# Miniprotein binders against Homoarginine-6-hydroxylase 2-ODD-C23.2 (2ODDC23.2), part 24

Target 1, 357 residues: Homoarginine-6-hydroxylase 2-ODD-C23.2 (2ODDC23.2), of Arabidopsis thaliana (Mouse-ear cress) (q8h113)
Amino acid sequence: MVIYHRKVVFTYVRAKRFYHFLNIEMVTDFKSLLPVIDISPLLAKCDDFDMAEDAGVVEVVGKLDRACRDVGFFYVIGHGISDDLINKVKEMTHQFFELPYEEKLKIKITPTAGYRGYQRIGVNFTSGKQDMHEAIDCYREFKQGKHGDIGKVLEGPNQWPGNPQEYKDLMEKYIKLCTDLSRNILRGISLALGGSPYEFEGKMLRDPFWVMRIIGYPGVNQENVIGCGAHTDYGLLTLINQDDDKTALQVKNVDGDWIPAIPIPGSFICNIGDMLTILSNGVYQSTLHKVINNSPKYRVCVAFFYETNFEAEVEPLDIFKEKHPRKETSQVAKRVVYGQHLINKVLTTFANLVENS
Below, E stands for the ipSAE of ESMFold2; O stands for the ipSAE of OpenDDE; V2 stands for 0.75 times the mean of E and O plus 0.25 times the DockQ between their complexes.

## First folded at step 7 (miniprotein)

Design h4 (from h3 with F20Y; at its last look DockQ between E and O 0.95; V2 from the best seeds 0.78)
Fold by ESMFold2, look of step 7:
Structure h4 (fold): chain B 357 residues (1-357), chain A 88 residues (1-88)
Amino acid sequence: as target 1 above (357 residues)
Amino acid sequence: SEELIKQADWLLLDVKYLIYYARMLMEQGDLEEARRLLQEATELINKAQEIVDRALKLNPDSEEAKRLLEEVKKAIDRLEQLLEEIKN
C-alpha cells in the first residue's frame, strides 16, 4: 500500500542525515567549501569555432553556471599560468612591502601620478570601517586624451616598485596572462548564460579596462582584525592570487553564511562582480566578501580586476534579457557608465587617504 | 604593428560571432538572414586578412600575426563551407 511511499521518504531522510554527518566530519577534514573547477578543457578549445559543442567545454560550462548561480566564488585550476609566476608575484610583493616606509613612499599615490601608487597601512576605509592593509593601486594605462575629460584624472603610468628591480616586467607579463585568462573564463560564462562564447566581447567590452590592487596585510597579535571590509567587486571578474599560509578571505554564500576561502596552491580564486550582474540581467549576482586577519604573519593578496571598456554604458545584454527575463521589467537596472563610476570611486578613495593621513 | 594586430583580432572576433549565429539561424531554417550574416563575415575576414598581411610585412617574426593568419585562413574555409551548404 504505502510501501514505496515509505521507502522514498526514508531514503530522503537518510540523505539529509548523511549531510549532517558529513558536516560534522567536514569540520575536521574539509577546508574548502567553494567549487574547484578545472578549466583546462575550456582553455584548450576557447579559440575554436566549435568550442560550444565540445564535450569538455560543456562540462566546464556547467560547473561555471552552478558556481555563479550559487556562491559566485570558485577556484580555477588548469589555467595555464605557471606556479612559478604565481608565487614570484607574491614573493616580490612581500619584498616590496618589507622595505622601509620612506622607500615605499617613493611611489605614493598622488593626483599627478594618476591616482596610482602606494597607500600606507590604515588609511583605507570600507563601509566606514578602517582596513588594516597597505596597497599599491594600478590601472590599465591609456594614451593621453583617449577617454576625454572623464578619464583625464587617471592618465599616467603606473608607479611600479623599483625594488625588487624586476617587479614591473614580471607584473606586466602577469597582467597580460590574467587578462587573457579572464577573457577565456568569460567565454565559458557567456555559454553558461545561454549566449555565444563572445557576448562579453562586444564593442563596449572587447577592450577591457583593468584594475590591480596589490595588497599587504600586516601580521596581528589580536583576533578578527579587519583587513578589508565587506564589499562586492565592481567589474566583471576578479582573479585573486593570495598567500597560502592561513585563511583570511571570507565569502558570503547564498544562505547568508560567511565561509572561508581557503587558499589552494597554484589556483586562482575567482569571483564575479557588479558589472557581470548587470550584463547577465541579474542571473549571476556579485558576492559579498571580506578579509578578517587573525595571523601573526604578513600576508599578500594580488587582486586582478577584469572590467568593461572604460567608456562602456553598461546595461543588461539583450540576449540575456531574452534568455532570462525578469518579472520586474518596470524596475530594470539603470544604465551604468563604468568610467564615471570608477573615477568617482578613485576620487573618493583618495579623499579618504588625505583625510586619514 | 600592435594596433594592426588588435584590429585584425577584433575583426576575427566579429567573424566568429557572426558564424555562431549564422549556424543557429541555419538550424532554424532562416537561410536568408543566415546568408546575410555569412556575407558580412566574409567582408570582415577579407579586411582582417589585409590587415594581418600588413602586420606581417612590418614584422615577419610576429608570432601573434602568424597565429592570426592561421585563424583567418581557418575562418575563410569555414565561411566557404557554410555558404556552399546554405546554397544547397
Scores: ipSAE 0.762, ipTM 0.913, lowest interface PAE 0.7, mean pLDDT 85
Fold by OpenDDE base, look of step 7:
Structure h4 (fold): chain B 357 residues (1-357), chain A 88 residues (1-88)
Amino acid sequence: as target 1 above (357 residues)
Amino acid sequence: SEELIKQADWLLLDVKYLIYYARMLMEQGDLEEARRLLQEATELINKAQEIVDRALKLNPDSEEAKRLLEEVKKAIDRLEQLLEEIKN
């Protein structure tokens, strides 16, 4: 039973039974936690024609609506991805980042590699500030020329670590599962917006691009080290798989306060992106978030970004304009070409790479 | 084969979309527009079936093509049911 009190964010009462290690006392002092949503009822009905009328789906949809309206971040449980796989992704990511720098450089990000691969610590900048993380940047692979001259910049295979040897196959499996999970969450969000389950699977969304950032945050002995600067995510949904023992992600609440996104083992942190804000006719706002490195231990985070089609001209969906009419003066009415934005971001980040290399 | 499967999945999704809205229109009493959507869905599901049959002919052991065939059958059954409901 999720007790929806006005200012107190929802810990799943059942999570108290399973997550005995989450000191409930620490959870009580946070004025706004992130809602925990068990999506298993939604997944059980995701292929059913009558899924929208299912009582379990209706309950999940109501939770998704509240989460997306109020905070734009939520925990996802009951997502059907095995804990073993989730944990193995993190473990193998630790193993990669523990490698000698020369080994990590074997997959160095380059323009010739389509801006795919390893970025060293201190190369990423958010809003002109240096981020204290290293990463492997991955993008959906596509055939040469599929996305025209814009897409050429990102053409190429992902540069997977050769150590551990199984890393590629594991991550390709993980990407597929994250893609399927993201689609199913979006069916719930589509219903929550008063559309069919399939509004986010229209022409501009049927061949979704994805980005994956495999992020390593070095241990720090100083307080308030920015691991990743404050930003909104650009796409539809983000699925965050993070180390369970370190609280680093900070989410800006409606009051303007930074709240910690405490890890819940076996959960994803899910957030909405700027494209979902546009598509929803601004009903669901993307939420500003940042990462603060606050542990002497190395921390990993795998962020999967479920995006629009690469060439999508993103505008509010007609169904959501009808259900949620806004004054034409809303900033949400700007058409944005996703692929062009992504390329501009990549090139800007890389210009900073070349200047600081 | 993968491209055929992808095309069939997209058609099946369009059918699911049309079925959803046809039911809403039926509940609203707009039986004429509901029937139009169900007819369009019937055309799409028949195309999806043809694509799946081609995919299975190329790869009879494709579990994905077999899955799609069962989903196509379920969609046909649902369309037939709704088309019968709209006559009454």
Scores: ipSAE 0.679, ipTM 0.884, lowest interface PAE 0.7, mean pLDDT 87
ESMFold2 (binder alone), look of step 7: mean pLDDT 86; pTM 0.829

Design h5 (from h3 with F20W; at its last look DockQ between E and O 0.96; V2 from the best seeds 0.78)
Fold by OpenDDE base, look of step 7:
Order: structure tokens, then C-alpha cells, then sequence
Structure h5 (fold): chain B 357 residues (1-357), chain A 88 residues (1-88)
């Protein structure tokens, strides 16, 4: 296993020059690998009125379309977030999880805290199976009463670690950058679906909710320990910042095989969620994924979930219904209220917390 | 100030959408509906300008408000160009 990582890293440093050439041929045979997409051309034009006509944007859009059709997961490079910030987020996350349990409990998740804060190992369940991770759950902060009685359950500030002291300010900066990045990726996805760049910034999407899970996976001496059970993500887009030295994320390909999402330093792993599936009129399917703890070393992962507006009643966008007509019998036609789903998920997870406390 | 900036950003986004749709309609030869959308975009961009001007009056050093002012100017220029193209 160790020998594979060295070859991939050495190929990556040489591949910065060769990736311009290999991008065409490697896409064909490796149905088993997640595509790497340099989105820098898309970001360079994100504020231009004529961005859809830019040759660099067209190329990125074509890559996004293929990735979203074929696997629903891709690596993002050229994203404009500094490697120093990305790495500092992981470093400070390690520092928090290394704290004594009593210190971690200072930010314990509670109903009174709006279900924000630290979850101990063994509290999270996915599909009725215990997950071997600890986490800090964060949500977009909002004014009291903004989201009515549904939103009350999540009202409150995020419980940021007080150690390290700079953790809050770092993470707030990181959240802003992830929000901007997610919006810009979705402009490319919107174009890929044959819409304007702005279809995912409409009235139900322009004040996006976000969820962030700061996840710590304990070291294991056993094979095939489930760190996080198999699931699809609910929202629009997920940005995964993970440790570069451990392969743990598994993605289910179209053939039904679990493929490893090998970390690429300086990249995000990006995936689409169930709401994007609905909004796209089912053109882009969310992909089942899981985390397997397979390292004796502690692993961190920061997952940023870019969501719809909290109160969004999610249905297929009219432009995508027109561009991609489906028979009415498609299960995709289910209207879903995002905030209600989120609350139901939080309450279900917490009920399991109380029973196992 | 932050609320004014947010409102201006949303209006700019609506203008960008209307410009995109108007161009698509122009390419399809639907010049009447394209002109209607460009007129709507012109009304929205003028509102965005007024909001940005208020934000700058409250905070002249706001880099976000300065950014928005430049985006508003670009949107006006683009709308004027498209409105001239649709007359020919």
C-alpha cells in the first residue's frame, strides 16, 4: 500500500507538465478514477457577461458535464484557495481532536446549542450502523426567527473550539471561500446543463444554507472499519478537504464497484448532492460514497456542504426540464423542503445520541 | 451597509441573468422579448446603482461597494451595447 502513494505523488509532480496532454487519453480507460478538473479558467471569467463563450470556460464546462454524468465526483484544482489555508484548517483540526476529551466537551453538541458542536466517537449513525468518527457540526448562522419554527431547532452560534484560539476566525474565512468556490463551480455545472451560469443562484438558491462537518477519524489497527457509512449527500455540492497521506473515501462507480478517492494535495474532492439531482431534472445523479478507516494514524476531513436556501422547496428547474425532458414517472419530481429534511436528519441523529449517551 | 451590498449583489445577478436570456432570444430572432428583458435589466441596474451609491455614502472605503460600483458600470455598458445591437 505505501509504495502506491510514492508513485502517485512522483507522477503528480511530473504530471503538472503532462496533465495538459494526458487529460484527453486517461479519461477513456479509467472509468475507475475520479476526473481532475482545473477550474481556474472558469474562475477567471466568473464575473464576465460572456463567460459561456470563453474557450477555457467551455473546456471546464465539458469536464464538469462528463464528471457529473459519469461519476458525480471529481477533484477540483485551480480553485484559488491557498494551500496554506487548506493545510492550516487540517492542522488546527488535528490539534483540536488531540485535545483531552474534557476540553472537547466544552463545545459538546446540545439541543440548546442548536445542535451545533462536538460529537464524540460512536454517536453518529449512518443507515443504523455506528460510524467510527468524531465531529464538530457547524451550520450557517442566522437571526432568531429567520426560518420560523422549523429553523428554531438550529438557532444559535456555532460552537468553535477555543483551542486553538484562532480556529473560529480561520474557519469563518474558510467557509466564505468555500461558499464562493461552490457558487462558481455551480455556474460551470449550470452551463453544462445548458442553462445560464446563474440557474443555481435563483430565488430559492441565492441565500444558500451551508453545513460543515469537521470530522476526525481515529486510527485503527483493523481492516474495513467504517468511518462513515454509505450515503449520498443531500445538498447541491460538497467540498472535501482531507488529509493527503491517507486514502479512506470510497466512491461507488457506475459498475457498482467501490473506487478509492486517493487524496491529491491542494485539491478538493467535489461531489454533487441529491438536491442537485432534483434541480437538474435527474441529469446528474448523486453518488453513493463511504469512508473506511484503514490507517493506524488519526485522519481529518473537513466537509463543506453547499445547500439550497433553508426554506427552499426543491423541484426541477424549468430550464432543465425543458433542456432535459423526462417522463413524469421519474422519482425526481418529489418536492422536498430542504430545511425540514435537515431538521428531521438532525433530530433523528440526536435521538440516537440520547439513546447511546 | 452589508444589507445594501447584499441587495445590490442580488440585483446584479438578476441583471446578469436577464442579459444572458436576452442574448439567447436575440440569437433566436425574438427581438421583441429580448428588448423587454433588456429594459427590465436597465431598471434593475439603475436600482443597484442607487443602492451602491448609498452604501458608498455610508462607507466610502468599502472595497465591496467599490467592486459593486465597477460591476454596475460594466452592466450598464453591456446593456447599452445590447440595446444598440437590437436596433440594427
Amino acid sequence: as target 1 above (357 residues)
Amino acid sequence: SEELIKQADWLLLDVKYLIWYARMLMEQGDLEEARRLLQEATELINKAQEIVDRALKLNPDSEEAKRLLEEVKKAIDRLEQLLEEIKN
Scores: ipSAE 0.667, ipTM 0.879, lowest interface PAE 0.7, mean pLDDT 87
Fold by ESMFold2, look of step 7:
Parts: sequence; structure tokens; C-alpha cells
Structure h5 (fold): chain B 357 residues (1-357), chain A 88 residues (1-88)
Amino acid sequence: as target 1 above (357 residues)
Amino acid sequence: SEELIKQADWLLLDVKYLIWYARMLMEQGDLEEARRLLQEATELINKAQEIVDRALKLNPDSEEAKRLLEEVKKAIDRLEQLLEEIKN
């Protein structure tokens, strides 16, 4: 597979040429590259009644369809979020994680804080295995009582770092932009599946919950340190803003091979999650991915998760059952209550934190 | 207020959804159902117009309410166009 985007190809060619000069063969292979999608034509038309007729939109939709059927991971460029903001989010996050441990503990995750806040290195687990990272867990804030007894445990404000002082305002701006970007990408994905642009904005989907994990991976001197074990994301779509100078994220392709997600400056890495798999009637599959740390340098990753409404009962959408029917003998429609699952994961994460504290 | 803006925005979303499927039904020749969807969309856009007008009375400087007003005008124009296409 050859990536036709000159920026990505140019970067790889330069690296290969340098290693050839040193008589060192690169580990990476062009056939393992993730798609790079310029979504600016989609964004320019995403509010227009006849957006699907636009040639630029048609081209982007085709690229989204191919990426989601293949690896389920792709780079997004032309997204309209400034490089300055993307970099400042990471810079301020580095500053927070560099603080003394006692300062970070001032926003420690607690039940009283709605399970929002800082988690120290070594208390997170993926599939029963310890993850070598620290994090701040943030969730969409909602009015007391809005989500009944199920949502009560997650009530309360996010605990934002006070150092740097602009952290909260910057992150709230960033979250709003990520929410809008995710919604617009999902309009393209909806078209790619053969629906209207708005199939992921129905009554149970158009007031989306969101999760943000602000993750720090400590430097290591050993190879193959697990920063985050293999998993799929639960929601619809994830936007990943990671440090540009380190390759640690690996994704599993349709052939079962782990391929690197090499950072591309100014891009988001974008992937589909379990709820999108269900909603699409299995046409698009969420993708296993992991973080393997091999660098002595600290690495930041800010992951934004675009979800369904908290109360959503998620099952395949009727239009996608019609457009992409599964054989009766091989399939059963899945019905999942998003908020219940989220709360179970939140409580499990906290129980592991308490057990390991 | 922000609540009025959210209500109008969701009505506009419903209108966009109805227009989309009405166009698909028109292309398939199901003009009776297409007209039903366009009539429903017209009712919803009139409600959205009223809500946006209320939001602008409360805060004439709201850029989001002004943006929604432009969206409402575009939707009304589109609905009139599609209803005329069905007559022909």
C-alpha cells in the first residue's frame, strides 16, 4: 500500500535515505502505513443540505470508508484546530506532570470528586495487567440528578490543574473543539455507511457524553515496557493528541499484525470504538491498540473520547441493518446501556486504584 | 439563553434529517411520504424560528443565535424549493 499524501511519504523517504547512508535498514514498511486523511472538504460542507453531492466530500467519505473497513485508525489533517492549541495542550500537560508528586495529589481522584482527577503511576490495569502511566481522568460535567442513580457516582466538577493557571480554560476550549470535530467526522462516517450525515446524531446520540484521559508515560530504560495494554475504545470515536517525537502507539491491522502509529505533527490520530461497531451493524470494527514504551523520555498523550448520550441503549441502527444485513443464523443484535457500562468501568478502575494504594 | 440556543439547534438537526430523507423519497418516487416529511420539517422549522427570535430578544448580541437565524432562513428556503419540486 502506498500513501499518496506527499507530506507523509516525504518524511518516510527522508528517513529511509538517511538510514541507507548509515547502512541501517529501517524497521518500518510502507505497506504498514496508516491512512492520512485531509478532512477539510468535509468540514467546509458538513452543515450544507446537499453536502453529499460535493465532489470533495465524496472523496473524503470514500477515504473514511476505506480506513474504517481496514485498520480503523487514521490520521486527520485539515481539521481546523490550530497547531498552537494542539501543542499548548501537550506543553501544559508536561508542566503539570513535572510537578512534585504532592502537588499532583491535590487533585487526586476520589469518589467525592466524582471519580475525576489524578491517578499515580502503576494503579491502572488493562486486562489484568499493570499499565506504566499516570493520568488525569475527566468526564463531561452534568447537572445533579440528570442521569438518575446510575449517574450519581460521576456527579461533580472535573479537577483541573491550577498550575499552569490557564489549564482549565485551555482544556475546556480544546474539548469543545474536539467535540465539534468528532461530530463532523462522524457525519462523514455516517455517509460512508450509506446513511444520512446525521445517523449518529439521533435523540440518543446528539447530546454526547465525553471522556478525556490526560496521560503521562514515564521514561524507561528497558524495551517493551507496557504503557497501556492492548484494548479497544468503548465509545464512537477517539481523537489522540500525542507527543510528536516518539513512536509508542501500536495498532492491530486486519491481518493481525501490530503496526506503529508514527506521529505526524499537527495531526490527530483518530480511531473508531465499540459503540460505533455496534451502531454500524458490524461494518466498521473497533481496533485493538496498545502503547509500548521504549524511550527514556517522558511522553504525553491527551485522548478525547466521543461517546453516545449517557443514557443511550445502543443497538445497531435500523438503516445500517437494512443497508448491511447480517445473516440471521450468524448474528444477534447487541443492546448495550452505555451509562451502566461506563460506571462499571469507572468503579472497577477506582477499586484497582484503592487496592494498589 | 443557552438553553434556547440548544433547543433551536436540535430542531434544526431534526429538520436537516427530515429534508435528507424527503429528498431520497422524492428520488425514489414516493412523493406522498416525502411531502409528509417536508410538512413535518416545516412545522419544526417554524418552532425553531420562534425559539431563535426569543433568544435574540433576550440577547441581541448572541453570535450563536444570529448563526441559528441564518440556518433557519436557509432551511425555510430549502423547504419551499423542495415543496415546489414535488408540485412539478
Scores: ipSAE 0.765, ipTM 0.919, lowest interface PAE 0.8, mean pLDDT 85
ESMFold2 (binder alone), look of step 7: mean pLDDT 86; pTM 0.829

Design h6 (from h3 with E27R Q81R; at its last look DockQ between E and O 0.94; V2 from the best seeds 0.78)
Fold by ESMFold2, look of step 7:
Structure h6 (fold): chain B 357 residues (1-357), chain A 88 residues (1-88)
Amino acid sequence: as target 1 above (357 residues)
Amino acid sequence: SEELIKQADWLLLDVKYLIFYARMLMRQGDLEEARRLLQEATELINKAQEIVDRALKLNPDSEEAKRLLEEVKKAIDRLERLLEEIKN
């Protein structure tokens, strides 16, 4: 037994050392079925002229490629945004949603407010199905007239909660950090697709719009309440900051199975969207996901959506058409105008919200 | 000066893009096309430097303009080294 025991222990120690060499993804494969990617080597070199050749960057790029070809969802660690800020964003959001309803209505979403602001529980719909959540809708602010008549309806400042008092300043700091993080992750994804780091920072992509949904899911005492119906995200990349102690997000993998996205403290959940699918010439596919609520406790989710330029006419990038050829679809289907689609979605969503208020 | 900072930042981004592909062309032995890209990048970075200098005149305390100036200096040094490498 002694000889056998030593051989087993030696083999286990070697296997553990090998798994640590491969990275944190192996540690979490049995729990999440989603990759965990430490992007700190990417961020350390992201502004360097020779980042593509750095061994640490090459390793991260490989992990991004595998994750984006497979499920299109992954956890991001080593992202450099402090745990204190990530947690404070959720804490302040909990405080706001706990306020009396009349206080939350002071920042109610309206056309006059540029479709920015608070929406009450149960008035939002995804693909015709009622979502059992409340939210604050925020969009990048832009100068009056910048996006012509189409953008006019979305002009104006975001309506930030005044309680807690520091909400606006903290969220503006958070948004800047999420914008920078998303851009840096996209440099890794660009390399993964075989381009330069900067393929997602071309003329129609280098002044990205963003959307943020600050979402509260009320506690429920029944199973399988739809908090947010199944959908894909429209833009390039989404960063999800959700409560660490509650699992409700489910993602559809390439085999068609719904798998849970178990929260990992201090991480972002990151996923690719429809515009990245188009830009990559279909190499990376946006992923269906939903929120199914089974918790009696209130849950907060702050979703940051990194998008194209408002005026972008989105089509596959030439470099990726060359590197990853496929038959072209109809040019009408490939000529998606981001800003027009966003405004149509905003107006349709608000009309449904009013109809069901 | 925010518009000047944005213009300079986008020029710097174009320069980084050109440097990336010039270096790939150099490794593939296509030195004539690599030289053309590096010469274009040099013209753009000189323009970026002029714009950053104007932004700093308008707002000497701009941390973004100061950051861009350092990035421009790094790009100029990199371009000079790459252009010298092509001569050999």
Scores: ipSAE 0.792, ipTM 0.926, lowest interface PAE 0.6, mean pLDDT 85
Fold by OpenDDE base, look of step 7:
Structure h6 (fold): chain B 357 residues (1-357), chain A 88 residues (1-88)
Amino acid sequence: as target 1 above (357 residues)
Amino acid sequence: SEELIKQADWLLLDVKYLIFYARMLMRQGDLEEARRLLQEATELINKAQEIVDRALKLNPDSEEAKRLLEEVKKAIDRLERLLEEIKN
């Protein structure tokens, strides 16, 4: 598929197994497309002391900077996670959502389960509107009492599907890989902001929380069904693994237009969250996005949210305040406790669950 | 063992951070502050080595502890070179 937009030729050569991205000259003015970033040069140097001086890293950093400034969304390729694993995650997710409702209810989300598990269709609300999806909500597991009384609400193991049987082990492996990938992308973003590679691995970020939403979007015969309402993500980074055959994710550009995030097989869609906006001293703004169900076929999406430490009091990092000074009047100066925000969101969502159950 | 490995990884990260900024300061001609950061990094890397050595005593076959030991050695070598560069 060749998308011609204002002199940028995106030649998507669907060869069987290899997407050769021909010359994506990211023209600087293309605020209306999601860039594709090969991060393999960044990953190759992730453990090197001199990574910031590597020409391949510098190129990736420049691409990340542009993406985070212009759109806050990008495709990630060269990420090192096997296509087989990525596809197996989606396949097994389809298999779970195809199960009888009674089987899905074996892992039903409950307060006693620490708000972990399966949410039926029509329970999730975004900005007071019902979302047409079902999901499994997962959170980083932690020892009882680790996060005090605030964390107590989320205490418990993740409720993994027992069918397919391998689902737990697969997803735990996937979570680890997504965690490592997110850290490495953030090293590139840290460099792009003019810090060390390690600014996002400081005290408030050394024990990153994560959220995973395993989302199923039912097939629809109607146009413009909202699968997930318009929102920004709260955390640092989101890694989206989606079905390759359906375009549903919409990203709001700087002009206010909704751009379709067309799936690229073997890629993640990556976006920045509100906490990254704060930490960057507002240099990188989180981008409003939504999901529109527009296919008669069932669609899955696995969203991994890489977060701050659970108890992190998020404020702009000193290095980024220095590099990117702003007037104190910027709304970005709001100190936010991540864990408290997460709990408030979970409890609000659950209150809606009880009222509509 | 996992906690020791985690602590060593954090110290190694702090060492990498200090090395990054020390090199920046060296390029700026602030050799005094660069030397201070390299000294701090040397203290941290020695502590990381001690932790890794404990982890290896507990589990000699730990591939993660072996990996960390090699990273610690690389960090020491890097620090020694930088400390020599700053004297000249």
Scores: ipSAE 0.661, ipTM 0.875, lowest interface PAE 0.7, mean pLDDT 87
ESMFold2 (binder alone), look of step 7: mean pLDDT 86; pTM 0.837

Design h7 (from h3 with K16R; at its last look DockQ between E and O 0.93; V2 from the best seeds 0.78)
Fold by OpenDDE base, look of step 7:
Structure h7 (fold): chain B 357 residues (1-357), chain A 88 residues (1-88)
Amino acid sequence: as target 1 above (357 residues)
Amino acid sequence: SEELIKQADWLLLDVRYLIFYARMLMEQGDLEEARRLLQEATELINKAQEIVDRALKLNPDSEEAKRLLEEVKKAIDRLEQLLEEIKN
């Protein structure tokens, strides 16, 4: 049942069983809930030549189009990643962050480690404000020299926690699944933009970089503690796996209000990034979001960022320029080199690390 | 072997792209350009088959190479079907 209240499309999929705990009554007062999209019909047809004509795919595509136009955030269900794996990722992440500080420092982020590893609480800054989280920063691994002198800054293996011992293998499996899921969601978004399913798998996108932030938010006894400052994501898609018992993510709606992104067990929160905005010729705009720590309990969030190729010069795709013509004066026409932007962001963050260490 | 698999996957993707646009052009009545795209797709799928066959020769038990072989077969079947539809 699609309840259209104002500009917010609620697709209630028949998940009658899981919504038993979310009192439907509390949902009524939230003016703008993020749409929930069951992508299972899209995944079932992702390798079919005629996927675009499938009625189930067409329905998913229509939901993706609306979500990307109106909010830039949506819940993904029917994504095919096991709940056990999703939960184990969060559980092991909790276990890591519960370790003594000295143990966490064994994987400390360093320039020599290619800016991979553990960041302590208070080191991350967003827009000049200190974020109240700790994290493990991971990046796609690549061969030495693959990305030239720019890529050298990020060269190295990911620093996975040695405790829990299975953490590395779990996360590598999770990354692969998130990569495949992101690709398949982008096939739906590509169709929604009026392209082929494969517009986001072109030359600039065939070897997608990824970033993963494994984030721990300490418990707070104060209201409105900024866990992560307001920002847009840079890449194509973000897949957020978060604790189900704490609402912390805030999304800025079209009216300029901050709406809470209430966790849905077994779902990802998906959002679009700035590169998708550019590639879409500005049809789909990335949405400003932040994290507010509002629980006395520790909260974890695993954010997987599906990116362009590292060396991609990102510009609007020709097919989307044709389908969605804009006046040349649109700010979207900026060529951006993804890898250079990423490096600049990493180095800026680290400069703050060195000054505050 | 991994590089061969990756190359075959890319060719299959290009074939899927060409099939999509060929069908769109067929629906628009541009049969000449549709046929051109299907011919290009046929060349690419034949290359993909050769690569997959090499991958299977190197590793006969490769589940990925077996998967790709089935995808190549499906692509060939679809291309043959579309080429027959354009003749009618």
Scores: ipSAE 0.667, ipTM 0.880, lowest interface PAE 0.7, mean pLDDT 87
Fold by ESMFold2, look of step 7:
Structure h7 (fold): chain B 357 residues (1-357), chain A 88 residues (1-88)
Amino acid sequence: as target 1 above (357 residues)
Amino acid sequence: SEELIKQADWLLLDVRYLIFYARMLMEQGDLEEARRLLQEATELINKAQEIVDRALKLNPDSEEAKRLLEEVKKAIDRLEQLLEEIKN
C-alpha cells in the first residue's frame, strides 16, 4: 500500500515533467490538488527538546504552514499508523453497515446512551439539506461528574457494534493512535505559527476531548447526491480515513472553487477546524468541505476530530496575538466555551433527528 | 499508577515548554529570566522524578513508567547542560 502511494505520487511528478519537456501546459489545474506532506521527519523528532532546529522538522513545518494558510486541507503520509489497521477499521465498518437494519438499530442513538450510537440514512441535515448517509456517533468517555451538569448529558459508554466481534478493541486502539498523531501534527502547526511546539498542549488543551463519526454513504445511481452538506469542522484538527477508490469529498479553495480530495491509499486527509482558527488568532482558517456522491459503490469514511479540553474557554493564544496581531476587527475575537457548544450541538442534532425519524 | 503516570507526563510537558522559552531568552540575552525559567523547570522535573519513582514502586513492570523515567532523565541532563551554559 505504501508502494502504491509512492507510485501514484511518482507517476504524477513524471507526467508533469513530461508535459513541460514537450512544452505543453498541463490540462489539469495544479491548484485543484491538495498538498501531500510526509510528516515522518516531524514524528521522528517530536519528543526531542531541540526539535525546532532539526532540518527535517523545519521542512515539514514549512509545508504545514503553506497548506494551512492556503487550503487548510492536506494529505498526511509517513504517519506511522499501519496500513493494516487503517484498512481494518474501514473493513469492519463496511461489515457493520452491511448488517440488516434491525441489527444496526440495536445501538441506536438515544439520550439514555449519552447521544452515542447509530443513526439511519437520511435523518441528518446540514444547512437545511438532507444528508444521504448513515453513521455511528462516538465521543470520548469520561468519569461520571467530571464535567458537571453540562457534561452529564454526554456521560456513559460509546455504543460499539458487537458484530464484527473485535470492533470495539480495534477502534479503541485506532483512537489512541489518532490522538497521538493529531497531537504530533499540532506540534508542527504550533511551530508553523511561530510558537513553541507545545502551544496546543497548555493547561486547557492537554486533556483533549475527541469526537468520532463513522460514516457510511450508500451507493447512488444519480448525479450529485449530497452525502454530507457543506460545513467547517468545529475542533482543532480532523483526520479522515476514507475508502481508497471513491472520490466524494470536495474542499473549497481560496478561489471559491470546489476541488476533489482524491483518495491516496495509506494516507489520512487532515484539516483544521474552527477552534484552531480562534487559537491561531485567525492566521489559519477552517475550510468548507462537503461530500457529493456520484458512485454506485458504498463508501465508508471514518472521521476523527481532535478537540480542546471539554471545559476549555477558547480564545486566541497570547503568543499568536503577539506574532500575528489582528488589523481588522469587524468580527471581534470571541471567547468560546467548547463543552457548552458541543452539548448545544448534540442536543440540536438529536432534536432534528427525532423530528425527521 | 495510571494517575501518577499522567501527572508526571503533564509535568514533563511543562518542563519542555519552559526549556524552549528559556533557550529563546538565552539567545536574546535575557539570562536572568532564562535562569528563572530553568529553575522552575528543575523544580517541576524533580517532582516528576518523585512521581515516576512512586509509579515504578507500585508497578515495576510498567513500560509507560519506564518510558517516563527515561524522558525525565533526559530532561534533567538537558537542564543541567543549559544551567551550565548560562554560567558562561
Scores: ipSAE 0.781, ipTM 0.924, lowest interface PAE 0.8, mean pLDDT 86
ESMFold2 (binder alone), look of step 7: mean pLDDT 85; pTM 0.819

